# VH-VL binders against q9rc53r339to534: the designs that were tried, part 34

Target 1, 196 residues: q9rc53r339to534
Amino acid sequence: AQTHEFSNKLNTISGFLQLGKIDEAVDFIQKERKIQQEWIHFFIERVNDPTVSAVLLGKISQAQELGIDVDIDPSSQLLTPLQERQQELLVTMIGNLLENAFDALLASGIENKKIYISFTDMGDDFIFEVEDNGPGIPPQLMESIFEEGFSTKEGTHRGFGLALVKKAVHELGGAIFLEEGELGGACFVLTIPKHE
Short names: E, the ipSAE of ESMFold2; O, the ipSAE of OpenDDE; V2, 0.75 times the mean of E and O plus 0.25 times the DockQ between their complexes.

## First folded at step 17 (VH-VL; framework fv_trastuzumab)

Design Q3 (at its last look DockQ between E and O 0.85; V2 from the best seeds 0.84)
Fold by ESMFold2, look of step 18:
Structure Q3 (fold): chain C 196 residues (1-196), chain A 118 residues (1-118), chain B 107 residues (1-107)
Amino acid sequence: as target 1 above (196 residues)
Amino acid sequence: EVQLVESGGGLVQPGGSLRLSCAASGFTFSNYHIHWVRQAPGKGLEWVARISPSHGYTRYADSVKGRFTISADTSKNTAYLQMNSLRAEDTAVYYCARGGYRWPFDSWGQGTLVTVSS
Amino acid sequence: DIQMTQSPSSLSASVGDRVTITCRASQSIYSYVAWYQQKPGKAPKLLIYAASHLESGVPSRFSGSRSGTDFTLTISSLQPEDFATYYCQQHYSWPRTFGQGTKVEIK
């Protein structure tokens, strides 16, 4: 999937060059470099953890290949150093929350698929939020979505992602819950105390 | 220096409309949230609305939903509050404030007075 | 909506006094409470955020603390410029909500 998007970009550049449209190829390359550089600048300024930055960058790239528009609230901040265990589990939780959002959006008929990520380290707790504009979580499933092996998505759900997130956040002394977001889909919020 | 400057307040009759502006400077406008907070004469503070200018996401207090619209023009570093169907209880000083994801209001404008009376 | 119950509504104090203002949230908001100072005819000014973090440029005589859903603003030695109205505010959930205010007056 990441290889597929990279190949598409190379094919686009090659196509411009084969048609003698050198100015268009240069413009395309400059646009792609600017977008990538803007994400790098954001992570340098706002995220003081290269492992968390890498998982977010990887998932943003994966989302682009899937036709999903991912954005991060520009006021987001993670500058407080993570303990090794916090980093390990947070990376796992972020990855699984985003995969869950991908699965929900891909299984839907929703046009203009969106994910919005927000986080802060301003208080005594880290807070991470992942929101999508998908179908949301039906009320009758609210408690069961965290159970091991749960799935309502054919062929794209891994079966253990949200259960793993719940176990991981509880190991850190935190919590996961759903709230109403602005996009109309699921909005998962993690709270993780900085100190126990 | 971070600055927020409100304008557009005035006297208006019930049922009327008014548009407030919040001109921002001294920070990257699209990296923050912009809020409106109001204070009726002699009363406390009440949050009214919020926008995230980079993506256009908005939130409103129940008391103003359907009547007020918050918007932003990032090319002008300006947020707006369009107030329609005004009521006497909307009479207040309206402050513009800067925030972020689960942030306090870390910078405030001077406020602009809106008076709704016959 | 999260209710922020602030106490007292007013108090009288002298320069040099220790002043304590309290605020209780109706449900968990973690540490996400701010304190503002407002002088007559002026906009509020942020003093404390995230319960205990002093905003840049605010004198160290101001401090904040948290115990569960109970939050406290303390002025260790009141100065003439500190006579004002103080508000707590939760900055965790929607809608953002304020306490009713505490007016600190000269005795």
Scores: ipSAE 0.821, ipTM 0.913, lowest interface PAE 0.6, mean pLDDT 89
Fold by OpenDDE, look of step 17:
Structure Q3 (fold): chain C 196 residues (1-196), chain A 118 residues (1-118), chain B 107 residues (1-107)
Amino acid sequence: as target 1 above (196 residues)
Amino acid sequence: EVQLVESGGGLVQPGGSLRLSCAASGFTFSNYHIHWVRQAPGKGLEWVARISPSHGYTRYADSVKGRFTISADTSKNTAYLQMNSLRAEDTAVYYCARGGYRWPFDSWGQGTLVTVSS
Amino acid sequence: DIQMTQSPSSLSASVGDRVTITCRASQSIYSYVAWYQQKPGKAPKLLIYAASHLESGVPSRFSGSRSGTDFTLTISSLQPEDFATYYCQQHYSWPRTFGQGTKVEIK
């Protein structure tokens, strides 16, 4: 796991302290805290489900540790109450989609790794979108990537994340598909009907 | 009250440039997307460009790609449309509108007329 | 791009009439369709979003419905102020696309 961003922040704080720049260290910490508070505030206002908020917040933190910049579309909103099963599966799907994005970005070695998230409950369907600026998915693989055991990476126990997402979304009567995004990488879209 | 006010329209020769402005008020500018939509005289509506002021992500219609640039200044709550290499077919009333990623255009400005003519 | 095929292009109606305008999307856009009203020399006004949700301040005589990729705007009883041009628009994907418009004229 890449922890360069976290390490950089710690080094910065340490540097200020070693130089006797206490005020600068405090200011730096306060800025970081403010950023965290802004995320919390965002979720409180825009996401009714605290479990979903917690998962997203955790993944954002994880992304930051990995040197991945995460943005959420500011118009995102999830205020419609989720059914118990919807919540459970949505959390699973979000986790797996983001993890998949992390893996793709880390494997690519690209600089300025980014993820863009959007979600809405405006229509009859919940829509959740996760986009990265990684290498993307070739058209030839757009169906295969959802198959169990499919992986472009070496190692055991890989290639089940997207398959799980597909299974989960189908259980909810929804769909998962790829769209053309804004970042140039993979853009996964989840659609979940509010009412079955 | 949500308000969007366009300005900067006028007469320009083909190949010329104009910069439109959209001044927003009455809402948190960074929580929304700002769009430009144009309407040629006697014609329908055409989406032109979008910006997410908070992140700076932009999208353009194919008809204006490479020629138009949408931007935003969050400190001024203002969005801009820089139009270069203008063509006769760009003649239209240009509206700015508020939206979201999968939102409708819930608020519109009054529009500003751009006329491209020799 | 997603095409929104709107029909009819124009219609004549009288006050009190039931008016129906239809848009068909070229692909699934779920319920993400909006309807706008535009009067001459004015900006469009949002009436319906997400296929069936009435925008705040819009009279209840306006309604929207969806059947698959077919979307319908209905004015239950046309009022004098309703004579205008109406547009459907998908707010699902990029680029945003509009229907061709329907001009509702006085019969």
Scores: ipSAE 0.852, ipTM 0.932, lowest interface PAE 0.5, mean pLDDT 93
ESMFold2, look of step 17: ipSAE 0.817; ipTM 0.907
ESMFold2 (binder alone), look of step 17: mean pLDDT 94; pTM 0.955
ESMFold2 (binder alone), look of step 18: mean pLDDT 94; pTM 0.955
OpenDDE, look of step 18: ipSAE 0.850; ipTM 0.929

Design Q4 (at its last look DockQ between E and O 0.81; V2 from the best seeds 0.82)
Fold by OpenDDE, look of step 17:
Structure Q4 (fold): chain C 196 residues (1-196), chain A 118 residues (1-118), chain B 107 residues (1-107)
Amino acid sequence: as target 1 above (196 residues)
Amino acid sequence: EVQLVESGGGLVQPGGSLRLSCAASGFTFSDYHIHWVRQAPGKGLEWVARISPSHGYTRYADSVKGRFTISADTSKNTAYLQMNSLRAEDTAVYYCARGGFRWPFDSWGQGTLVTVSS
Amino acid sequence: DIQMTQSPSSLSASVGDRVTITCRASQRIYSYVAWYQQKPGKAPKLLIYAASHLESGVPSRFSGSRSGTDFTLTISSLQPEDFATYYCQQHYSWPRTFGQGTKVEIK
């Protein structure tokens, strides 16, 4: 699936070139570049931690390859400096939450897959939210999904991602929980105290 | 200077419709959320609806779901509240306000009065 | 919905008095509480956000504090222009909800 969108873009460029439509090819490339630049600009302005920015940017790229549309709430802000351990664990948590969302969306077969990310450092706690438009999580499983080894999917080495997130957030004195989102799927909320 | 200016209020009959506008200036419209908050005469404040103009995500209070629609035109820096099937209890001053993710309402318009009466 | 129980509904005070208004949230909302001042015929004005952060341009006599799910707005020395209605509001979850309001009147 990752190869399809990228391949499609390449095919489009190739098509323009084969047709002698050089200007159109250039315009197409410039448009794609602009989108990437816009993301970079957003992170430079809104996120002071380059590592967190890099992880998010990488995951956004991965999502795009998977045919998942990612939005970030434009009012999101993370300008408060993170402690070293906070940074390390936040990166881990973000990575795992997004991977979990990817898996859920890909398994669902839903068209127009979407992820919505929001974060803020306004209060005494950092809040990070990852929402998808997948099937969601039944109320009966809301506690179990964080248990080690719990998986709704077949396969080995699954079900450890959310457990790891829970462990990590607890180490930071924070919490993870589910809320009602706007996209109809799962909405995970991380809260991390700025100071212990 | 951040400014929000409401318009479109007036007198309507029960079951009628009205469209409010909120013209925003002095900030990047798409970087924030726009809210409608109403206040019945002599009463407290009630949140009504929210939109994120950048991606169009909306939320509504239960009291207005199915009747009100919030929208935004980023090219005009304007948010709207389409109010249908108006009821007497919808009578209020309607404010538009600026917010964000887990953000307070940091800027308010002057409000526009909506009166629903037979 | 998260309920914000505000008290008192009204109080009388004199210029120079210390005034305290309280708001209790029905659940954990961390520090995501705002306080607004509203004068008759005017829109609310943000005073405090995130429980204790003073909005730009707001006098330092206003302060906010949090203890668990209890939030307080304090006016250290009431000024003539401070006679108004005050509202607490949670900006944590949806729907956004306000306290019932506290009218601060001149004694």
Scores: ipSAE 0.847, ipTM 0.927, lowest interface PAE 0.5, mean pLDDT 93
Fold by ESMFold2, look of step 17:
Structure Q4 (fold): chain C 196 residues (1-196), chain A 118 residues (1-118), chain B 107 residues (1-107)
Amino acid sequence: as target 1 above (196 residues)
Amino acid sequence: EVQLVESGGGLVQPGGSLRLSCAASGFTFSDYHIHWVRQAPGKGLEWVARISPSHGYTRYADSVKGRFTISADTSKNTAYLQMNSLRAEDTAVYYCARGGFRWPFDSWGQGTLVTVSS
Amino acid sequence: DIQMTQSPSSLSASVGDRVTITCRASQRIYSYVAWYQQKPGKAPKLLIYAASHLESGVPSRFSGSRSGTDFTLTISSLQPEDFATYYCQQHYSWPRTFGQGTKVEIK
């Protein structure tokens, strides 16, 4: 997802230049620099893993292009080093949870789309939360949303994201579940033991 | 040094209202959560409410929902607890405390006494 | 709501004794338990967080441990200044909840 988003930004800049719209290209570059500086300062202080930081930055940029407002709880921290396999699977899980939230919000027609991310490494487990202000998960579907092929999107055959997250977190000895969040929509919680 | 200073406690009749203040210093106020925790005379501790000042998200104990409102003014580094429809069981020392996402209460104020009595 | 059941409600011990206070959570809370010390007329003070992490400036005679949903605060050699009431508190789920407290009296 990071390479896709980077390629999209390069294509946008190239498009402006090919159309002779130099001022528009410059404005786009300046906007992206300011957004990146604000988030880079947060990640330097709070996240000691460049791969996780890159995935989050890429998804924040993607959300902005989709008209989705993303915030991170400012007390969030990930300063404990990740093992290689933890890093690999965590970036996959974060990406899939955020894509699931994007899809749910875009399909919902909700005007003020929001996502809120929180995480901590304070205890013996890493905890990550991704929540949205979308329609939430009806109780009768809570068992089904982690099954391969499940989807809330009309007319689509995609639906592997949450099943993949469940498989990945269980490989790390952790769990995924739902909680009541701040926004009134779905709130997915990952718990990942630091050591197995 | 991290400091939290409560004020606004006092004697009030049942059904009355009172506003508590928590003035914070020594840390970046909007990077943390602010809580109210109370302790009735001779009793244990009870969490009351939380706010995340940067985003305005709030949570309340069931015992105070609909009667109490937590708020924050980041320009003054101050959190507030507006207490309405007060009852005798609200009598307690009210502490302001600092926290974060799934954090303990790592700093506490001195407390302010609220007494609800006819 | 997660209930934190703390035991004992009070104890008496001599200076130098090892003191153990236990707290049981009614549900899984991982390691997210804090221990506080409260002296008469004062606010609580954080001693231990995340079950076993010692807060900065707290003497090393204090320690915490976890076994499943059972949590323990240990004072390895009780000192006169340790006279206080101790509370456990889960900092995982909403609402935050405390144990009933343990009053430690020095003989």
Scores: ipSAE 0.798, ipTM 0.899, lowest interface PAE 0.7, mean pLDDT 89
ESMFold2 (binder alone), look of step 17: mean pLDDT 94; pTM 0.955

Design Q5 (at its last fold request DockQ between E and O 0.90; V2 from the best seeds 0.87)
Fold by OpenDDE, fold request of step 22:
Structure Q5 (fold): chain C 196 residues (1-196), chain A 118 residues (1-118), chain B 107 residues (1-107)
Amino acid sequence: as target 1 above (196 residues)
Amino acid sequence: EVQLVESGGGLVQPGGSLRLSCAASGFTFSDYHIHWVRQAPGKGLEWVARISPSHGYTRYADSVKGRFTISADTSKNTAYLQMNSLRAEDTAVYYCARGGFRWPFDSWGQGTLVTVSS
Amino acid sequence: DIQMTQSPSSLSASVGDRVTITCRASQSIYSYVAWYQQKPGKAPKLLIYAASKLESGVPSRFSGSRSGTDFTLTISSLQPEDFATYYCQQHYSWPRTFGQGTKVEIK
């Protein structure tokens, strides 16, 4: 997947060059570099766990390849050290939640697909949120979506990995639930106690 | 030093409009959320609205939905509150405050008085 | 909306007294409660956040605690400058909501 995005960017650069648009090519390269640097800077400053940072960065890249715009709340912070098991499971949960969001958004066919990620270690519990601007989850399904093999009545797969997420968060003594988010779609909230 | 400075308050008639400004300095504006909180004379604090300047996401109290609009200009490090269809109940000192994702209001301006009266 | 029920609405105390103010949330908000001090004609000042974390520059005589949905602000030894109105606030969900306030007056 990374190869496709990279290839596309190279093709864009090549296109500018073939058209004699050197300034545009340079500008494009600079913009891409800046974006990457900004993400790296954000993670270095706000996330003290390199594994979590790497997973998020990878997913951001994947989202971009899928035409999904990903944003992270700029006030997000994860500086409290995670225990080994917390780290392992958090990475798993984040991955699955984002994949679930990808699937939902791609299935919806909506334009301007967006994901918004927020997290904080301010309180006694870690809070991690993943929300999208997809169709959302009806109240009647808010519990069922976490069941293994869950499929929406319309045959759309919305629950990929959610059962695993629920299991994982419970192992950590935390919780997963839905809240009203910023984007109007599904907003998954993970809470994980800092001390087990 | 973190500073928030409100301006734009004044006397306005019911049904009128007013635009408040919150000038921020001493921090990276786009890394935080900006809130408006108001306090009627002799009363408690009421949250009014929030904006995340980085992406423009907004939230409003039900009491002001459809009438107030919060916005931000990152180039000016300034947040705004456009208040339309003002009511007597909107009379209050309006504070801007800094926040974040599930953050408290860690910095406040000194407030600007809005009086809605005939 | 999450309601923050603050008590008492007012109290009288003397310098050196231990003062306790309580807020109860209508639902679980984990530890996401803040406490503010407000003096007449001034903006609120953050004292405590995340239920028990002391804001930078705030005297150590201020402390916060949590028990479930019950939150407490404690002033261990009231000082002359502490006579003010105090507010709790949940910073967990939307809309942000405040307690009704507690006026701490001189006895």
Scores: ipSAE 0.890, ipTM 0.958, lowest interface PAE 0.5, mean pLDDT 94
Fold by ESMFold2, fold request of step 22:
Structure Q5 (fold): chain C 196 residues (1-196), chain A 118 residues (1-118), chain B 107 residues (1-107)
Amino acid sequence: as target 1 above (196 residues)
Amino acid sequence: EVQLVESGGGLVQPGGSLRLSCAASGFTFSDYHIHWVRQAPGKGLEWVARISPSHGYTRYADSVKGRFTISADTSKNTAYLQMNSLRAEDTAVYYCARGGFRWPFDSWGQGTLVTVSS
Amino acid sequence: DIQMTQSPSSLSASVGDRVTITCRASQSIYSYVAWYQQKPGKAPKLLIYAASKLESGVPSRFSGSRSGTDFTLTISSLQPEDFATYYCQQHYSWPRTFGQGTKVEIK
């Protein structure tokens, strides 16, 4: 069955064609094929976990729908096997960190929205970074953003994302930090021991 | 095999400029980070700058910020270090090195000597 | 900046000796320490990364270990070709920083 993402892409192509924008339709098709081939090649070579690959691919597709450019540092690697619990919690943490980055960027006034992802399994700990080019985290809020129920959104009851990431990473014996990144916005870093 | 070849070193006067090149081969240039690391005569190693050629992200040591600019041309598999406002303390052998996200420097060039003296 | 304090600054040893060189980080860097060997007039060569991982082609007499922020390079049986200067380097945070080096002289 067609996915939401696939149906949207077909509608975009159809829209270009119905408006007589043939060159735009062709360019769109060629770009989608090249992007998909490049990501598949990266994940086959650099990520030895199909579930983590699937989450990253899904979030990259979601970002495209939101007008957000996502890149992964090409030196990233995850070739060390994950334990079942590590995989389950890492997938949850990646999803939550990316959703928080989406929310921060969509609430911002910036036009060129970017997310940059980097990870390595080179040491005794897995390290994952997710950063955006949004407004960043004011120093006054640094500790409170990890508290359960924290939110700057008006009229919401849902402030659990980063608190859940903190609980998940601590269950794995790891930690979460903020660091200075490449993009000038927030840069969250996860460290996860390979062995308990 | 992985190779990094530096060039462009030489003698310059204080306040002068010099551009170093690092020609890379034997690996996919845009998949890695390129660094410059220098070593003053008889001294230890000092990291100078880094570029991610795929995305153009750069970092600099405090000692060179505002004076040095790292860049890359992925079509030529070459990184550059533009050095301006040179000082005597910039005298060193300059190495080009390959790295990645939180990686060691796993490959090094032979180095090129920069001497800043009147 | 993370300071890497390396000790000793120099040592003399005989062929066959066990040699240890230590390096202390000023804050946590997890396991992200590399060790390099540099011979006079030559570029540094990576020996050990991530505290204990042996680089391909490096003899097994070289090993690395970690205890907290203390890191050790060990040469289990010193060979004549091991005359060189050794550097530790943290590869965790910016800026990347090196120890001051340890010159190993063969008696």
Scores: ipSAE 0.821, ipTM 0.910, lowest interface PAE 0.6, mean pLDDT 89
ESMFold2, look of step 17: ipSAE 0.787; ipTM 0.898
ESMFold2 (binder alone), look of step 17: mean pLDDT 94; pTM 0.955
OpenDDE, look of step 17: ipSAE 0.863; ipTM 0.939
ESMFold2, look of step 21: ipSAE 0.788; ipTM 0.896
ESMFold2 (binder alone), look of step 21: mean pLDDT 94; pTM 0.952
OpenDDE, look of step 21: ipSAE 0.867; ipTM 0.942
ESMFold2, fold request of step 22: ipSAE 0.802, 0.818; ipTM 0.900, 0.908
ESMFold2 (binder alone), fold request of step 22: mean pLDDT 94, 94, 94; pTM 0.954, 0.953, 0.954
OpenDDE, fold request of step 22: ipSAE 0.890, 0.889; ipTM 0.958, 0.958

Design Q6 (at its last look DockQ between E and O 0.04; V2 from the best seeds 0.00; counts 0 for: pae O 8.0 > 2, placed apart)
Fold by ESMFold2, look of step 17:
Structure Q6 (fold): chain C 196 residues (1-196), chain A 118 residues (1-118), chain B 107 residues (1-107)
Amino acid sequence: as target 1 above (196 residues)
Amino acid sequence: EVQLVESGGGLVQPGGSLRLSCAASGFTFSDYHIHWVRQAPGKGLEWVARISPSHGYTRYADSVKGRFTISADTSKNTAYLQMNSLRAEDTAVYYCARGGFRWPFDSWGQGTLVTVSS
Amino acid sequence: DIQMTQSPSSLSASVGDRVTITCRASQSIYSYVAWYQQKPGKAPKLLIYAASHLESGVPSRFSGSRSGTDFTLTISSLQPEDFATYYCQQRYSWPRTFGQGTKVEIK
């Protein structure tokens, strides 16, 4: 029921945006999530997709509740329209990458938990980058982290998120890889071709 | 018009230090990345460092990591490159360039010469 | 680091010639390539970004293309002001790397 109520709120935001009622959508978001004006302004101007904006805002709010500091590169932009399937899979991939970063940071002993998000549409491909200052990925696990059911713990804490991301990005003809980041943790990069 | 003006180049001995400045105008400084790119005499271009002035995140080429520090003062629209432990191979014209996350360098300064010699 | 192998290192051409410069990336970099023009004693100038998109104010005789990891800058009819050194650059991963340059000289 709680998930249903959250989904209804997201649909309300989408409804306002689909009707071109931007001011009403902003007012609703501010009342429901208590999001800082700066974040809402950034997403309205830099992300021309209401579903992607909503998932990013939701994850930023979640990070704040978890004590995780999130920054977005101010030069980030997603102004190129997404095709329906691209949108569906991209929001899934973004959500799973951020949840993976949350899990890694929360399992760590790191006091200053940080996530840095960057994205661009200034090419024939979209690029999304999610970097954390957590423990990173040991080289021996690099290929295993994308396998279905991978986990560093036994029991019911099984990881499916990165396997879903790999399948989703390959369906779009793109790729996911790790890059060395300046924060010292994991830095996941998604590349998605704009054309089919 | 977008302008980037480098200064602070000169002659320095190996092991010495030098600070370069990049004064920016004509754009919202905190919305972009500032890069340093160098060109040794008669050679090609080599990327050196990047800063995102708004949040202070930096990147460095391996050849300068640990020796060079890029910084920015957003109140002065100026980026800096502090170069320590200079070596002969650091001799180059140093350009300041504007970019963004995976953007091309769409605006460049005219460069400032750094010479490292005995 | 991603290597950008640019060829030729230099070429001689006459006004009106069609000039082609190539650049090969050591791994997939998608369309994240830029081309710059540099005249002696001056800063580089952006010509093409995203492998094939002309920067504002660049003459239409310049074009870029991609085939896999191979990138091409073409000048369809060389003009006197086009004699310069040209660099490709990948902007896909860190560090950003340049090709070695191609000097286009008057024949």
Scores: ipSAE 0.351, ipTM 0.689, lowest interface PAE 3.3, mean pLDDT 86
Fold by OpenDDE, look of step 17:
Structure Q6 (fold): chain C 196 residues (1-196), chain A 118 residues (1-118), chain B 107 residues (1-107)
Amino acid sequence: as target 1 above (196 residues)
Amino acid sequence: EVQLVESGGGLVQPGGSLRLSCAASGFTFSDYHIHWVRQAPGKGLEWVARISPSHGYTRYADSVKGRFTISADTSKNTAYLQMNSLRAEDTAVYYCARGGFRWPFDSWGQGTLVTVSS
Amino acid sequence: DIQMTQSPSSLSASVGDRVTITCRASQSIYSYVAWYQQKPGKAPKLLIYAASHLESGVPSRFSGSRSGTDFTLTISSLQPEDFATYYCQQRYSWPRTFGQGTKVEIK
C-alpha cells in the first residue's frame, strides 16, 4: 500500500513537472536514488549475508513509505557467516521485530516516528537491536508480549509476531530481551550464539 | 515464585569429582538459560558455564573447559554441573542463576560450597 | 575477554550519603551491563540491567548510567541495608565477566 510519504514524494515530483521544473524533478529523484544507493553500499560493506541485507533493505523501504525514519548504527556489522538455519530464523526475527515496531509507531500517532537498528558480530554472539520511539512496553506486559495471541491492539491475527521471534531465537540457543533504549519506546535485543 | 536450589557441594581431594545440581521451579525452565557462577572465598564472581535447556547448547569458561560439563534435565527442571579433575582453585561457592527476560542473571540460588583440598 | 575494571575496591560511607561506583569496560559493550548487590553469605541480587534500568522491586535510590565504556551505579541516599558488595557485569560477550567488586562499608 502506498503510504502518505510515498504519495507525497510522487506529488512533489508531479508538482515539479507540472511547473516545468524538470531539473528540480530530476534532482529530487536523484537524491532519493542516492539515499537508496547509500543503503546498498552500507549493507555491501557491513553485511555479508545478502538475504539479511535484502530483508533489511525491504523493511527500510517500507518504513520510508510509512513515514518512519530508520537509522542504523554506523558501527553495525554482520560479517560472520550465518548457518543456514540461523539465516532463516534471523530473517524471520528481524522481519517480525520491525513489523512490530511499525505497528506500534503507527498506532501511536506520533509525528516523528523513528526506528533505530544496530547489530554486531564482534562478540561471541550475534546481537541485534531494534528500538523505536513509540509508547514503549509497560513493565507489567514485558513478559506477556511474547505470548501467542497477545496484542494490545484490536484486530485479527495479531500478537503472534513477538511470540514467533521468541520461539525462533530460542531455537538458535539465543535470547530476546526488552531493554532500556534511548528513543523512549520499545527496545528489543536479540542475542544469538555464533556457534556452540 | 522463581526458585533455584543448588546441591551437591562438599569436600573433595584434588583430582576428584563432584556433581552439582540446580533445581528450578516457578518458571518455564526451557524458556531461560541456566548459568553456573562461582565465587572463591573472599573473592569476586566468576562465570563458569551456561546451558540452554531447551536445546542443550552449552558454553564454558576457559578455566573449566574440558573438566566441567553442564547439562540439564527438562523433565526434572534441573541443571547439573559435572566437575572432574578438580583443582584447589576450583574451591568456591557455586551459584546457579537464571538468564531471564531482562538479562542478565535475574534469579540466583543460595549457592553450594565446593572445597578442593588435600 | 572483556575486562570490567571496577572502582573503588572499597569505600566507607554513612547513612544518607551519596555513593558512586564506577565500572569501565575494556571495549565498547553498548549498554549491556548489569549491577548486582551481594550481602555476606547471600547470593547476588540484580539491581540494574541495560546499564540504567532499575530491576523490579529495587528502591529508586539506586540508579545506573553509561558514558561510553564507563558505567556508574549511584545510591542517592545510602540506607542501612545498602551496606554490601556491589558488582558490575557485562553481557556483551562470552565469557560473561564481572567487575572486581566494591565493598560499601559503614564509616
Scores: ipSAE 0.014, ipTM 0.573, lowest interface PAE 8.0, mean pLDDT 88
ESMFold2 (binder alone), look of step 17: mean pLDDT 92; pTM 0.944

